# Ledger of designs, part 2: VH-VL binders against Uncharacterized protein AF_2093

Target 1, 226 residues: Uncharacterized protein AF_2093, of Archaeoglobus fulgidus (o28187)
Amino acid sequence: MDVEIVEELSKMLAGRKAVTEEEIRRKAIRCALKIMGARLVGIDAELIEDVTCSLIDCPITLKSLHFSEKVKIGDVLFYHPHVIKPEKEDFEQAYFEYKQSKKFLDAFDIMREVTDRFFEGYEAEGRYMRKYTKDGRNYYAFFSTIDDTFEDVDIHLRMVDEVDGDYVVIVPTENELNPFLKFFKQYSEDAKRAGLKIWVVNPDEKTIDPFIGYPKDFRLLKGFKN

## First folded at step 1 (VH-VL)

Design b5 (framework fv_bexmarilimab)
Fold by ESMFold2-Fast, scan of step 1:
Formats: C-alpha cells, sequence, structure tokens
Structure b5 (fold): chain C 226 residues (1-226), chain A 122 residues (1-122), chain B 108 residues (1-108)
C-alpha cells in the first residue's frame, strides 16, 4: 500500500532539504519492491505515480517529506519543504541523487525493450517488476542499477525465494568497472548460492549479457550476445 | 550574449583603497546557481583568484587577502563591486571579473571581462 | 590551499605537432572541478576545458583534457598557428580556487 511505501521512503529521505522528482521516483520503485515484493507485478506503474505525487505537487501533506516549494537551477527542478531553505551542500546532494536517478530512468525504456526482445515469445506483465511467462515457466525481472542492487542486495536475495519462478535484476552498463567489481567482491558468492541473476543491458548497443547467473532454459542462452 | 566589463581607477597610490565595478549583461545574478568572481594577474605572472559572490549573496574570499577584500552585488544594476584596502605596489595587476555558471554542473569561470590594469605607485 | 604545478614551463613546437601539457595538484582534486584556460598576450583568459574533459562550446575538437586525482593533462592534437599562447589549469572545487603557473606554448 501507499502508506507503507511512503513510510519506507520517509526513512530514506529523513533530513533531506532538497530532492528532485527523478530521485523520488527511483527511490519509490526500490521501496515498493521492499514492501510489496512479487505483488508489485501489474500495479507498479500506478503505485509509483501515486507515491511520487504524494511527496511532490500533491496536497497530501507528510509534514517531514512534503516538498512543496520549487527552485530551478539550470535545467534541473528541485523541490524543498516550505519552511526549510536548502544550503549549497543540500543542492549538491540532491544533484548527485538526480544524476543517479536520471541515469536509471533514461536507461529504463531501452532496458525494458531489450529485455522484452530477449524474452521474445513470452507473455509480459508489469513495468518496473516485469513478469515473463511461457509454457508454465516464469521469469521476474526487476530493473535497477548495480549500485542500487548493491544497497538492496538483501531484498533481491529474498525475492529469489519469494517469486514463483526465476528472478533476475536487470542493470545498465556503467562508465567504469568499479561498481561491478565492488558487487562481485562483496556479494558474488551469496548471489550465486541463492540463485540471484544479474544481467547487464548496454543501452547504446542494445545488448544483454549475464554478469551473474545463466538461465536454465537452453533457448534463452541463444539470446545473449556471446 | 554574456558580457562583463571592469571599471575603476587605473592608478592608485600606496595605502589607498581600490574600488572596481563589474558591469554585466546577458544574465541575472538572481538566477540560482550563478556567481561572479574577481581574478587578478600581475604582469608576467599567474592568475590569482580574489573573491566570489553567488546569487544567494554567499561570499567567498581568498584567505591570503581576506582582511583587505569586500565583495558586494547590486542585482538591480547588474553590477558587482570589489573593494581592496591598503593597496601596495605588489598589487599592481590586471583585474578581471568573470561569470561562473551553475556550480552544480561543474562550470568554472566561463566568461571573462576584458580586464583593467591597476598600477599602484607613488 | 591546493597548489597546481604545470609542466613544462615553456614548450617549443611547430604547427602540426601534438602538444601535451601537464598539471599536477599538491592534493587530490575532483576531476569535476578542473579547468583549462588559454590566454594570449594582452587578452583575458578563454575557457577551453571544464570538469577535466568537457569541451567548452566553440572550442575546436583538437583540444582534449584527461586525468583524475592529482594528475591532469591538456592535449592539442595538431597545433594551429593561433594555438601558440599560455595555458593555465585551475581547480575550482575547494576554496581558495587556485591556478597553475602556466605553460607557454611558443613557435619553434
Amino acid sequence: as target 1 above (226 residues)
Amino acid sequence: QVTLKESGPTLVKPTQTLTLTCSFSGFSLSTSGVGIGWIRQPPGKALEWLAHIYWDDDKRYNPALKSRLTISKDTSKNQVVLTMTNMDPVDTATYYCAHRGEWLFSYPFDYWGQGTLVTVSS
Amino acid sequence: EIVLTQSPGTLSLSPGERATLSCRASQSVSSSYLAWYQQKPGKAPKLLIYAASSLQSGVPSRFSGSGSGTDYTLTISSLQPEDFATYYCQQYGSSPYTFGQGTKLEIK
């Protein structure tokens, strides 16, 4: 439900004096997964819009999180609480989060397109948590970034057991290998042991490749670009 | 489009106060993220940053010169004023004002005035 | 304060040659806040590169920047006659903002 997701998002944004819509949306998606799990399939698009609206440009007041005031710096629109004026450091934090969020959101449509193509012939349902079904087999794909997957690893490990089928996290490529190396060093054994799959989409090349975990279905293996 | 021009005295005597005005067009200092800085260059030497003022009236000074510097803005006139007290012959330099774009987007001093040579001598 | 040291002090090259200019910081600086300027005698500095590698609008593509941490480089791939000038690096992430002492590119 909205209330529980807003509560969780409140914890992530505690003390924040400036945010962007992009940051709210990205974090709402992650909180929705944490609270709803597999139940997110088919309801996530409307739910994320409702949660985002509740914090920005909506009359519902969550006193600690209601970002009703706007300020535009360059081409980026920031939101802040009515009685709190952000300092330079608050805007720097918000812009850092904005860049991470925009990277995810800009890549999202292409990641979904590439993943839909990979699962050609499967029935697809859902948006941010997308369910692919064929011949009684299910794949649940959650779209994220490798950095957010690192932060949310316990949630993703839980999802492997919660879903009725296989679970995979789809992430875009990064400018440097460091975020992937960080994940590999810290969590690759836990991920492999639990059966967590992480596949990487290159939005520029429109390719998908396994970082962790190959599909058990031989037919899906042919979809990878080597 | 963005234009800045320095104005003020070209000759200053030792111990006097220098006042320089930066007049600009093509942007407003009420625009969030924008600032104006002052930089000087003694003849044949490197550039030295002096002071900066942001849209929110936040002011920054070079610690080496802080006690001598005051920066202010008049948003209605599109002007920024730098005052430097107790001038010395070593302060002889070309003084520039420069626009800094939105600091969040990692912009440095992207547009500069032509500079004004200030000579300090008796 | 962060001290920026540029090398060489003077670089003598001919048109068509490649120029490589170095800027070393006394402590780590964010690449997001390192810039390169070109200055010709009697004129104001002109911004060439910001955020270590981003080319300023209107600057020819023969100019490029790279580096991170304490070591930064400005490269001019094929020198044109108008490129002979003094080049300064600047860090603008920490107050006081500081400039290097400059590298003078002169015709051989």
Scores: ipSAE 0.013, ipTM 0.521, lowest interface PAE 8.4, mean pLDDT 87

Design b6 (framework fv_bexmarilimab)
Fold by ESMFold2-Fast, scan of step 1:
Structure b6 (fold): chain C 226 residues (1-226), chain A 124 residues (1-124), chain B 108 residues (1-108)
Amino acid sequence: as target 1 above (226 residues)
Amino acid sequence: QVTLKESGPTLVKPTQTLTLTCSFSGFSLSTSGVGIGWIRQPPGKALEWLAHIYWDDDKRYNPALKSRLTISKDTSKNQVVLTMTNMDPVDTATYYCARMGYDILSGEPYFDYWGQGTLVTVSS
Amino acid sequence: EIVLTQSPGTLSLSPGERATLSCRASQSVSSSYLAWYQQKPGKAPKLLIYAASSLQSGVPSRFSGSGSGTDYTLTISSLQPEDFATYYCQQYGSSPYTFGQGTKLEIK
């Protein structure tokens, strides 16, 4: 299970000479969804930490490190393989991925808090795949970004049928509208047809609003600002 | 008063596509929480849920039949349409449309008002 | 898929008697997600009970539902002539939303 997720993550990181902990963690969450699906509920916090620490030096490192060497540039810590020295272009790519990953991870706690308030009265379980249960009915909420949801759309469409209940992807607002417009043009009809829900959290305003799909419990509609 | 009525062909040949329309009155699919489902009943057998659609265009299909089913709505006409491909004699049944269980706090897949049903016979 | 098994298949009683109809699920179902329907020959089903024990508006008080877990019961306290029909249970706690095979209530 850990091994299969690490293998999938290694494919996603193929050819990369420099990475950050933030990028590895964000991509590990995505790979874990692909491999584990709804089985992530209740185990994802420990699993993601284990997978991350299989690739970089951290307090619970479980395996030989692929990205065993580290270098700090400014305030960012980069990891790279011992044999391979990264070039300028490798660090530029790693920094780009770092910024996207850090934005997601920094927003995560607020997104979870806002989503927990939205499902007030539901029993909550899990971390990155979070299950909300009330009167035998389930909402499965997976935390991501709109860009990653675009890349992983086939996985999310599969999850709608896999879960015992409703499935929603929670994403943060972006500085530009373009990533949402890109998703809307390419996949909005497929998402609506399949019953995939995508809700947007504004971490600054602490609001949640539907981009695609409304909840089937009317009480939840009061949680949306408009 | 809430009413629903099914319409469509009563005879279908094997391999053909069945299209059924549910026309309703007394409520709107623009109302939050409202949904319409399709249920069938072969002669002398149990009821089988096929699909449903909610006010927000969210759709659910019976996994056993999902590859053959398409459900859509026209909110302005108060209609829901079910399409079922590759009909077979075993699909002979009375087909019902029904409003999903509804109150202000929830829309649940039990069915509080039913159409009269339409018998669809699949034979050569 | 949750399979609902109704028993008996046929129940023969006289007007004025109490009818008890059973519905057993292959897996535990929340008692809040079970419905009962009445169907008369040639007609559409009519909702009687939802959420295992909630009486649908307009349904006579002689009908009641109870049960939890895998075992559910529909009770008719004093049978009227119009109550002789086929009764179906339905679970709506998990997809696909399945129905029982029915219990036919007939005049003895």
Scores: ipSAE 0.000, ipTM 0.418, lowest interface PAE 22.6, mean pLDDT 86

Design b7 (framework fv_bexmarilimab)
Fold by ESMFold2-Fast, scan of step 1:
Structure b7 (fold): chain C 226 residues (1-226), chain A 124 residues (1-124), chain B 108 residues (1-108)
Amino acid sequence: as target 1 above (226 residues)
Amino acid sequence: QVTLKESGPTLVKPTQTLTLTCSFSGFSLSTYGVGVGWIRQPPGKALEWLALIYWNDDKRYNPALKSRLTISKDTSKNQVVLTMTNMDPVDTATYYCAHSDYEIVYGGTYFDYWGQGTLVTVSS
Amino acid sequence: EIVLTQSPGTLSLSPGERATLSCRASQSVSSNYLAWYQQKPGKAPKLLIYGASSLQSGVPSRFSGSGSGTDYTLTISSLQPEDFATYYCQQYYSYPLTFGQGTKLEIK
């Protein structure tokens, strides 16, 4: 498992000369979904931590990912191979990925809190893929960002058919509407046709609203602010 | 305006440890890409690179001398310190510190601004 | 380690003449990661050229660098009295950083 996730993550990071722990963690979660699907509910948060630690603490044991040196710029810690010195552009790319990862990770606990409240009365299990169960009905919620959901759309469309129940992707608000408009323009029809749900959490207001798709259980509709 | 100046003992006895300080102004060793290196030149001979420290505390040493060299920085004082153990008369040289910017993906760096140099004589 | 060999060891010329100084590397220096320095007696080296052919700001246009792979050249198109000095090449393609042994440019 760990091996397959690390291998998939190594492909995602191919050609990169600098990364942060935050980027590794966010991308490991996405790779875990791709490899495990709904089984991700049954794993401890420790699996993602172990994958993240193995890439950072023991990079020499990984043939395709060699991060043995550490660079601290401001408050951000970057990792890179000792035989390869990153260019300014490599650090700019790593910092861009860091900002996206930091936004997701900082919002994660609030998104889970808001989603747990939305599914009040359901039994909840799992962390990054969270399963809500009530009266034999299951909702699988995967936490991401709209930009990552755009990149992973094929995986999310597949999940709708593979889970034993309903599937929804929970994403935080963005500073600008452009990432949501980009998704809407490119994939809204495919998502609606497949039954993919994407709900937006505002971490500041602690609200949840549908972007695409509504729950089939009408009792849940009162949990939406809109 | 970038300036660097070397300081330390001008006379060292064989087997002793040499400690040199590079004091600089006009740049910060906290700035992305910036480094400070040490280069020496024995009288009448060629330049020899010794060590380099980057803004991120990344360190590089000449393998021929690595077991004898330690480089460190104090960013708040604008100083870089080089320590060289077990000095020998053959180590008699002018020691320079120099500024560098990180400009290269797979290599080291060149040195655009140099200190005046300090002559260190090793004799009994 | 990459060994740099400069030739000639000493070059005797008169003011107004063209100087051509060679630097040969024991293995290819990729991406032209080669610099040239000028050193006058009792003074620190001064950077002239980096990236094999890029002129450092403040350096007179009579200085130029060229070459690739293992063969590099520093050219001074018309020597002035202040140009008589020792010149060193340096590769920064790989660690350890290495310098040539120098070419002394002296008045004939």
Scores: ipSAE 0.000, ipTM 0.422, lowest interface PAE 17.5, mean pLDDT 84

Design b8 (from b7 with heavy chain H99R S100T D101P Y102D E103Y I104Y V105G Y106S G107R G108T T109F Y110W; framework fv_bexmarilimab)
Fold by ESMFold2-Fast, scan of step 1:
Structure b8 (fold): chain C 226 residues (1-226), chain A 124 residues (1-124), chain B 108 residues (1-108)
Amino acid sequence: as target 1 above (226 residues)
Amino acid sequence: QVTLKESGPTLVKPTQTLTLTCSFSGFSLSTYGVGVGWIRQPPGKALEWLALIYWNDDKRYNPALKSRLTISKDTSKNQVVLTMTNMDPVDTATYYCARTPDYYGSRTFWFDYWGQGTLVTVSS
Amino acid sequence: EIVLTQSPGTLSLSPGERATLSCRASQSVSSNYLAWYQQKPGKAPKLLIYGASSLQSGVPSRFSGSGSGTDYTLTISSLQPEDFATYYCQQYYSYPLTFGQGTKLEIK
């Protein structure tokens, strides 16, 4: 199962000569959703750690590409394949991916805390795919970014049909509105039709607001800020 | 006012190919989320779903019949066409086309408006 | 594929009585993705209910749907002469889309 996720992640990283742990972890979470679906609940933290270690610093014996050597430039640790020396362009690409990934990972714990408070009274299980259960009703919350949700929209639309309950993608606020406007113009109608929910957490203000889709549960509706 | 109407041959010989056209009005198949599907009903038997085509040209087929079925659309003519190969007497049925609605906040694979149906008899 | 089993096959009742029609799925239909249709002889099916309990616009309020998981019910609170027809349930939780075998509601 981890082999299949590593293979999918290796496709995303094909041709890359430099990566960071942050990029691998963020992309491993996305690949795990694609391969595992709702089965991520309860095993995702351990699985993502195993997949990440397969590709950097502590590789296990897998046939997939791994980045076994490291170099520190400034405050950022980069990983690269054995015997391959990355060029400036490779490090520039890796740094841009690093910044996006670090923003998500830094926000993740706060997003989870805010979402847990929103589902006060629900039993919670899982990490990156988190299941909230109350009175026989389930919410499946997947944590991502709006840009990654844009790229993975087909996967998220499919997840609405695959889970035994409601499915919501939790994303953090962005510095610019453009990523949200881009999603809205391209996919808002597809998302509404499929019943996909996207809720936005402001990590600084610790608020959660609907971008697409509202819960019908009165108790959950009161949790949104006006 | 939504209307759909099936047209095509009423008699087909075994091994021949059936081509049915669904002509509709009151909506466009360019509208986000809208789809048109085909359902058949053998005399005195239950409804069986055959195929579905969406606004974005995505297609779904019943796996039991997939190798025999082709669905296509002509958005400018407000038409959806179903082709079914290698017809057999057991394929004798009334064939319906029907619309799947565009509904916000939910998955919509129920059929809200149906054509009158066309009886296709397969015999020599 | 999800198999839908409707019961009874035939239900004989008089006008003014309550009708209760059952639809059971071979596996859970999550999110209540179930619809009900009415079909009169020689006519196309007509949508009555979607989402297990949502009444289609223009359908009389005497029709109601309930249930969850594998067990669904269509209820007609006070039968009118025009209600005697065959009723089909349909799931849209997974492909292929499937229909039940139908329940025929007839005048006793």
Scores: ipSAE 0.000, ipTM 0.414, lowest interface PAE 21.8, mean pLDDT 85

Design b9 (framework fv_bexmarilimab)
Fold by ESMFold2-Fast, scan of step 1:
Structure b9 (fold): chain C 226 residues (1-226), chain A 125 residues (1-125), chain B 108 residues (1-108)
Amino acid sequence: as target 1 above (226 residues)
Amino acid sequence: QVTLKESGPTLVKPTQTLTLTCSFSGFSLSTYGVGVGWIRQPPGKALEWLALIYWNDDKRYNPALKSRLTISKDTSKNQVVLTMTNMDPVDTATYYCAHRLSYEYGSGLYYFDYWGQGTLVTVSS
Amino acid sequence: EIVLTQSPGTLSLSPGERATLSCRASQSVSSNYLAWYQQKPGKAPKLLIYGASSLQSGVPSRFSGSGSGTDYTLTISSLQPEDFATYYCQQYYSYPLTFGQGTKLEIK
């Protein structure tokens, strides 16, 4: 399973000459969902760590095969393949991906806290794919960004039918509305018809609001700010 | 409380363009999830949806009338404007604007919870 | 487009009786994306039910909705004089948004 996830992640990073641990971790989470689906619940924390450390020189595993060399520029640690020198454009791309990944990872704990509060009274299990259970009913929440959800829409549409219960993607607010508008125009109809739910957490206000889809259990509705 | 009111000409000649304004209070069209639609009803006939505009300026039109319809909003004035070109006597109807707040955005998502009083537009030479 | 067919076209009943109004869709409406409206002469429509079975705030409990797929029903358990009006169903599952042709509920 980790071998298949590493292979998928390696395809996603093909041709890249510079990466950060933050980018690899964010993308590992996405690849793990694609390969494992709901089976990710309860094993994701260790799995994501192992997958991440299969690609870079980690303090824990040292199983770096692809990005074995490192260079620190300012406060950011970049990893690159042995004997391959990244060009300016490679570092610029890696820094862009770093910023997106750090934003997600920084927001993650708050998104989880807000979502846990929303499912007050439910038993929670898992980290990045989190399962909430109450009275025999399951809600699966996957944490991502709207941009990554756009790229992974086919995976999320598949998950709606594959989980034993309800499925929702939790994303943070963005600085600009454009990523949400892009999703609206391209996939809102497909998402609505498939029953895909996407809820937005504002990490600064610690609120959660539905972008697409309300919970089937109307008792949860009061957890939304509006 | 949400209120909406339609305004515009009550009499239009064939081939002219109809412009209707929906003025509202109790909500803002800059609010996430808010939409305003236009629906018409010819005398003694069924309701027919015309157009819908969302808070994000996304627009939907009835395909049967799309070439004749334009919907726009002015969020600072709390107004939504509908224009319909090349009016014909069969377009004689009461025109309504209506509100929906929905956080579940999607291509067919809007039922209408609050309606304006309607404005009768007669197309006659 | 989804065509909604309401039946009967006219329903003649007396106060106190139970009214059952049908709305049939030409293709399956995703569960819960159907609304019912009441319209009195010269007035705007009033939302009664959304999501096929959810009662709008302020609407009397004698109104109820049921159904799924292609077959939906509006029931009024004990007709009051103010309930004699025209009723419309509407689907909001797909564009274009469509309404039924209406059922006129009139005094016998």
Scores: ipSAE 0.000, ipTM 0.407, lowest interface PAE 21.3, mean pLDDT 85

Design c10 (framework fv_cilgavimab)
Fold by ESMFold2-Fast, scan of step 1:
Structure c10 (fold): chain C 226 residues (1-226), chain A 125 residues (1-125), chain B 112 residues (1-112)
Amino acid sequence: as target 1 above (226 residues)
Amino acid sequence: EVQLVESGGGLVKPGGSLRLSCAASGFTFSDYWMSWVRQAPGKGLEWVGRIKSETDGGTTDYAAPVKGRFTISRDDSKNTLYLQMNSLKTEDTAVYYCTTSPLFYGDYEGWFDPWGQGTLVTVSS
Amino acid sequence: DIVMTQSPDSLAVSLGERATINCKSSQSVLYSSDNKNYLAWYQQKPGQPPKLLMYWASTRESGVPDRFSGSGSGAEFTLTISSLQAEDVAIYYCQQYYSTYTFGGGTKVEIK
């Protein structure tokens, strides 16, 4: 539900005085998973646009009550609340979030392409939560980053039990191994016990590899490069 | 030179409270996850609890014997780690060490180095 | 909670001879994805805090003499001192960092 997702996203953005469309979209996808769960399949593309435009002033929906004003600094468009002028620190935080969000969004189409090829022969439905079906068996793939998966681990553990089939989180490679090692040390035991799968896509090489968990169907193992 | 210096230990009666401090120097304290480890006289090492860096959420985790009685906190502006000990039991008598784990490219590794000198807490029967 | 069991509780070894300390975990501490054992070894002398000797089961900390070596994988690990010296008299602890942190009960090494 739009309203519930907007409320959840507003809590996540509490106290923020400057945001970008990219940050809002990335965080809206996460909030939509939390509220909708498996129901996200097939409605996610339109829902995420509606939620995003509920918080910023964009042409698709009514004027936002949250971040209705905009200012362009360099090549980046920032949104802020009416009559509230962000400080330097607010723009620095917004720019940091922008860079992380843009990296994810830029990698998204390649991750989806690579994952679709991995599930060659499966019927695919959905966008950010994508369902792959073959011979009565389902894989639910949610696209995220390893850092966001760390933040949302309780949601992803819940998804493993909620979906009618297998659940996997697809994340892109990072410039450094740090975020993956951090996840491993904190949550690898919980993830393994719950059956949570996390697979890593290299957008540059267009490869997919398991970080946590292997598919139960051994025929899918040939899709992994190493 | 990296240093951890514990203080605040002493003699306390069962049911009492005590607050330990650990002063850190020689490294960027705010980036590190910090732990308390204790050792009862003539006994082995026992992990007490951990606090993550603010960047990693600043959350705390505790070993079962102290959960609900002990609270770990940090003041990054003072480079100081704290352990608030409430409802003390004779079984809490130990030398308390503060320690951290090395960061490798920003990640918390999990083995403990360096260690402080320790501060003795004695809970009389 | 992973339980760490060390054996023996105490060990008396002559100067220059080999000392072997065993450590067993109730669950495997080997992570299949990175093929690393999340196991460390510490040395503690009377009146001193523990000193890191070994991490990743077999990687020696800088400054630790070559006579110290770690071996094993999964759930069974060994710390070996190839030629015991007087300064090696101490209590030795293993520690897992695979799922939070637990220590073994310790092994006291003394000179015969």
Scores: ipSAE 0.000, ipTM 0.395, lowest interface PAE 24.2, mean pLDDT 85

Design c11 (framework fv_cilgavimab)
Fold by ESMFold2-Fast, scan of step 1:
Structure c11 (fold): chain C 226 residues (1-226), chain A 123 residues (1-123), chain B 112 residues (1-112)
Amino acid sequence: as target 1 above (226 residues)
Amino acid sequence: EVQLVESGGGLVKPGGSLRLSCAASGFTFSDYWMSWVRQAPGKGLEWVGRIKSETDGGTTDYAAPVKGRFTISRDDSKNTLYLQMNSLKTEDTAVYYCTTERYSSGWYEVDYWGQGTLVTVSS
Amino acid sequence: DIVMTQSPDSLAVSLGERATINCKSSQSVLYSSDNKNYLAWYQQKPGQPPKLLMYWASTRESGVPDRFSGSGSGAEFTLTISSLQAEDVAIYYCQQYYSTYTFGGGTKVEIK
């Protein structure tokens, strides 16, 4: 399993000379969804740690290390292949990815808290793919960003059919509306037709709102206002 | 003209110590990661360890057989690389080469080797 | 941790004939992020330090004659000398630089 995810992640990082642990973790979560689907529930925390340790320095996992060398610039630790010295542009790209990844990871705990509150009374299981169960109904919530959801739209459309229940992607607010408008213009009709749900959490205000799709359980509708 | 010149080799008894030096010229030594590679008489090549440039942290890495016994250091003001060898064993008998680690300013293109210095560990 | 295995240990070839050396790694040295094989070939003549012949499995170092060619991908590699010359008598080593450095055991190329 982890070998397949590492291979997929390596393809996603093709051409990259510098990365951060934050970027690897964020992208590993996305690759794990692609390979594992709903099977992520209950194993995703350990799996993502193992995959991350396969690409960067990790004393626990004795596997091949693609990004075996490290350098600290300011407060950020970058990883790179041992015979490749990254150029200025490689570090700039890595820092951009770091900022996006850190924003997602920092918002993650709040998004999970808000989503858990929204599904009050449901039993919750899993971390990045979180399963909410009540009265024989399942909701699968995958945590991501709107930009990553745009890149992974085919995977998310597939998940709607593969899960035993309803599927929703939870994303945080962005500083600008442009990423949401970009998704809306290109994929909103495909998403609606397939039944893909995308809900937006504001980590600062601790609110959740539908961007695409509404829950089938009418009792959940009140959660969008509070 | 690029040159790497090793010195300090010789005969040592088991359990003894020896320090090798590598004098670099013809390139900007301080920008390069440096390695030591050894070759036992009539045998193949074996990587010993490396030291990164100060800009990249100046950290060291060692092959398992020498870890804890050998120490690599550098003096950029003198363009010199060092290998301190302690607790020497007969299996450490080899020609020791000073090499650049091909990590200068981009992709792999620089590969400089010294002529080597012989270390013999025998009673 | 990566083990490099070369075959044969020695090879006797007539002048003008083809010499083929094989190298196998215990794991893939193809890095999917840049799609390159982190594999080099070295030539060592008696009394001399090793000389780089080939890097990225198939890229000739500057000044290396075109009779030398490298091929292979992942975990299995070959160095070919299309028409052996007297000056090519040497020991040849493959080397992975995917995870630190590991050398193969070497292949001695001699004239028949």
Scores: ipSAE 0.000, ipTM 0.421, lowest interface PAE 17.4, mean pLDDT 85

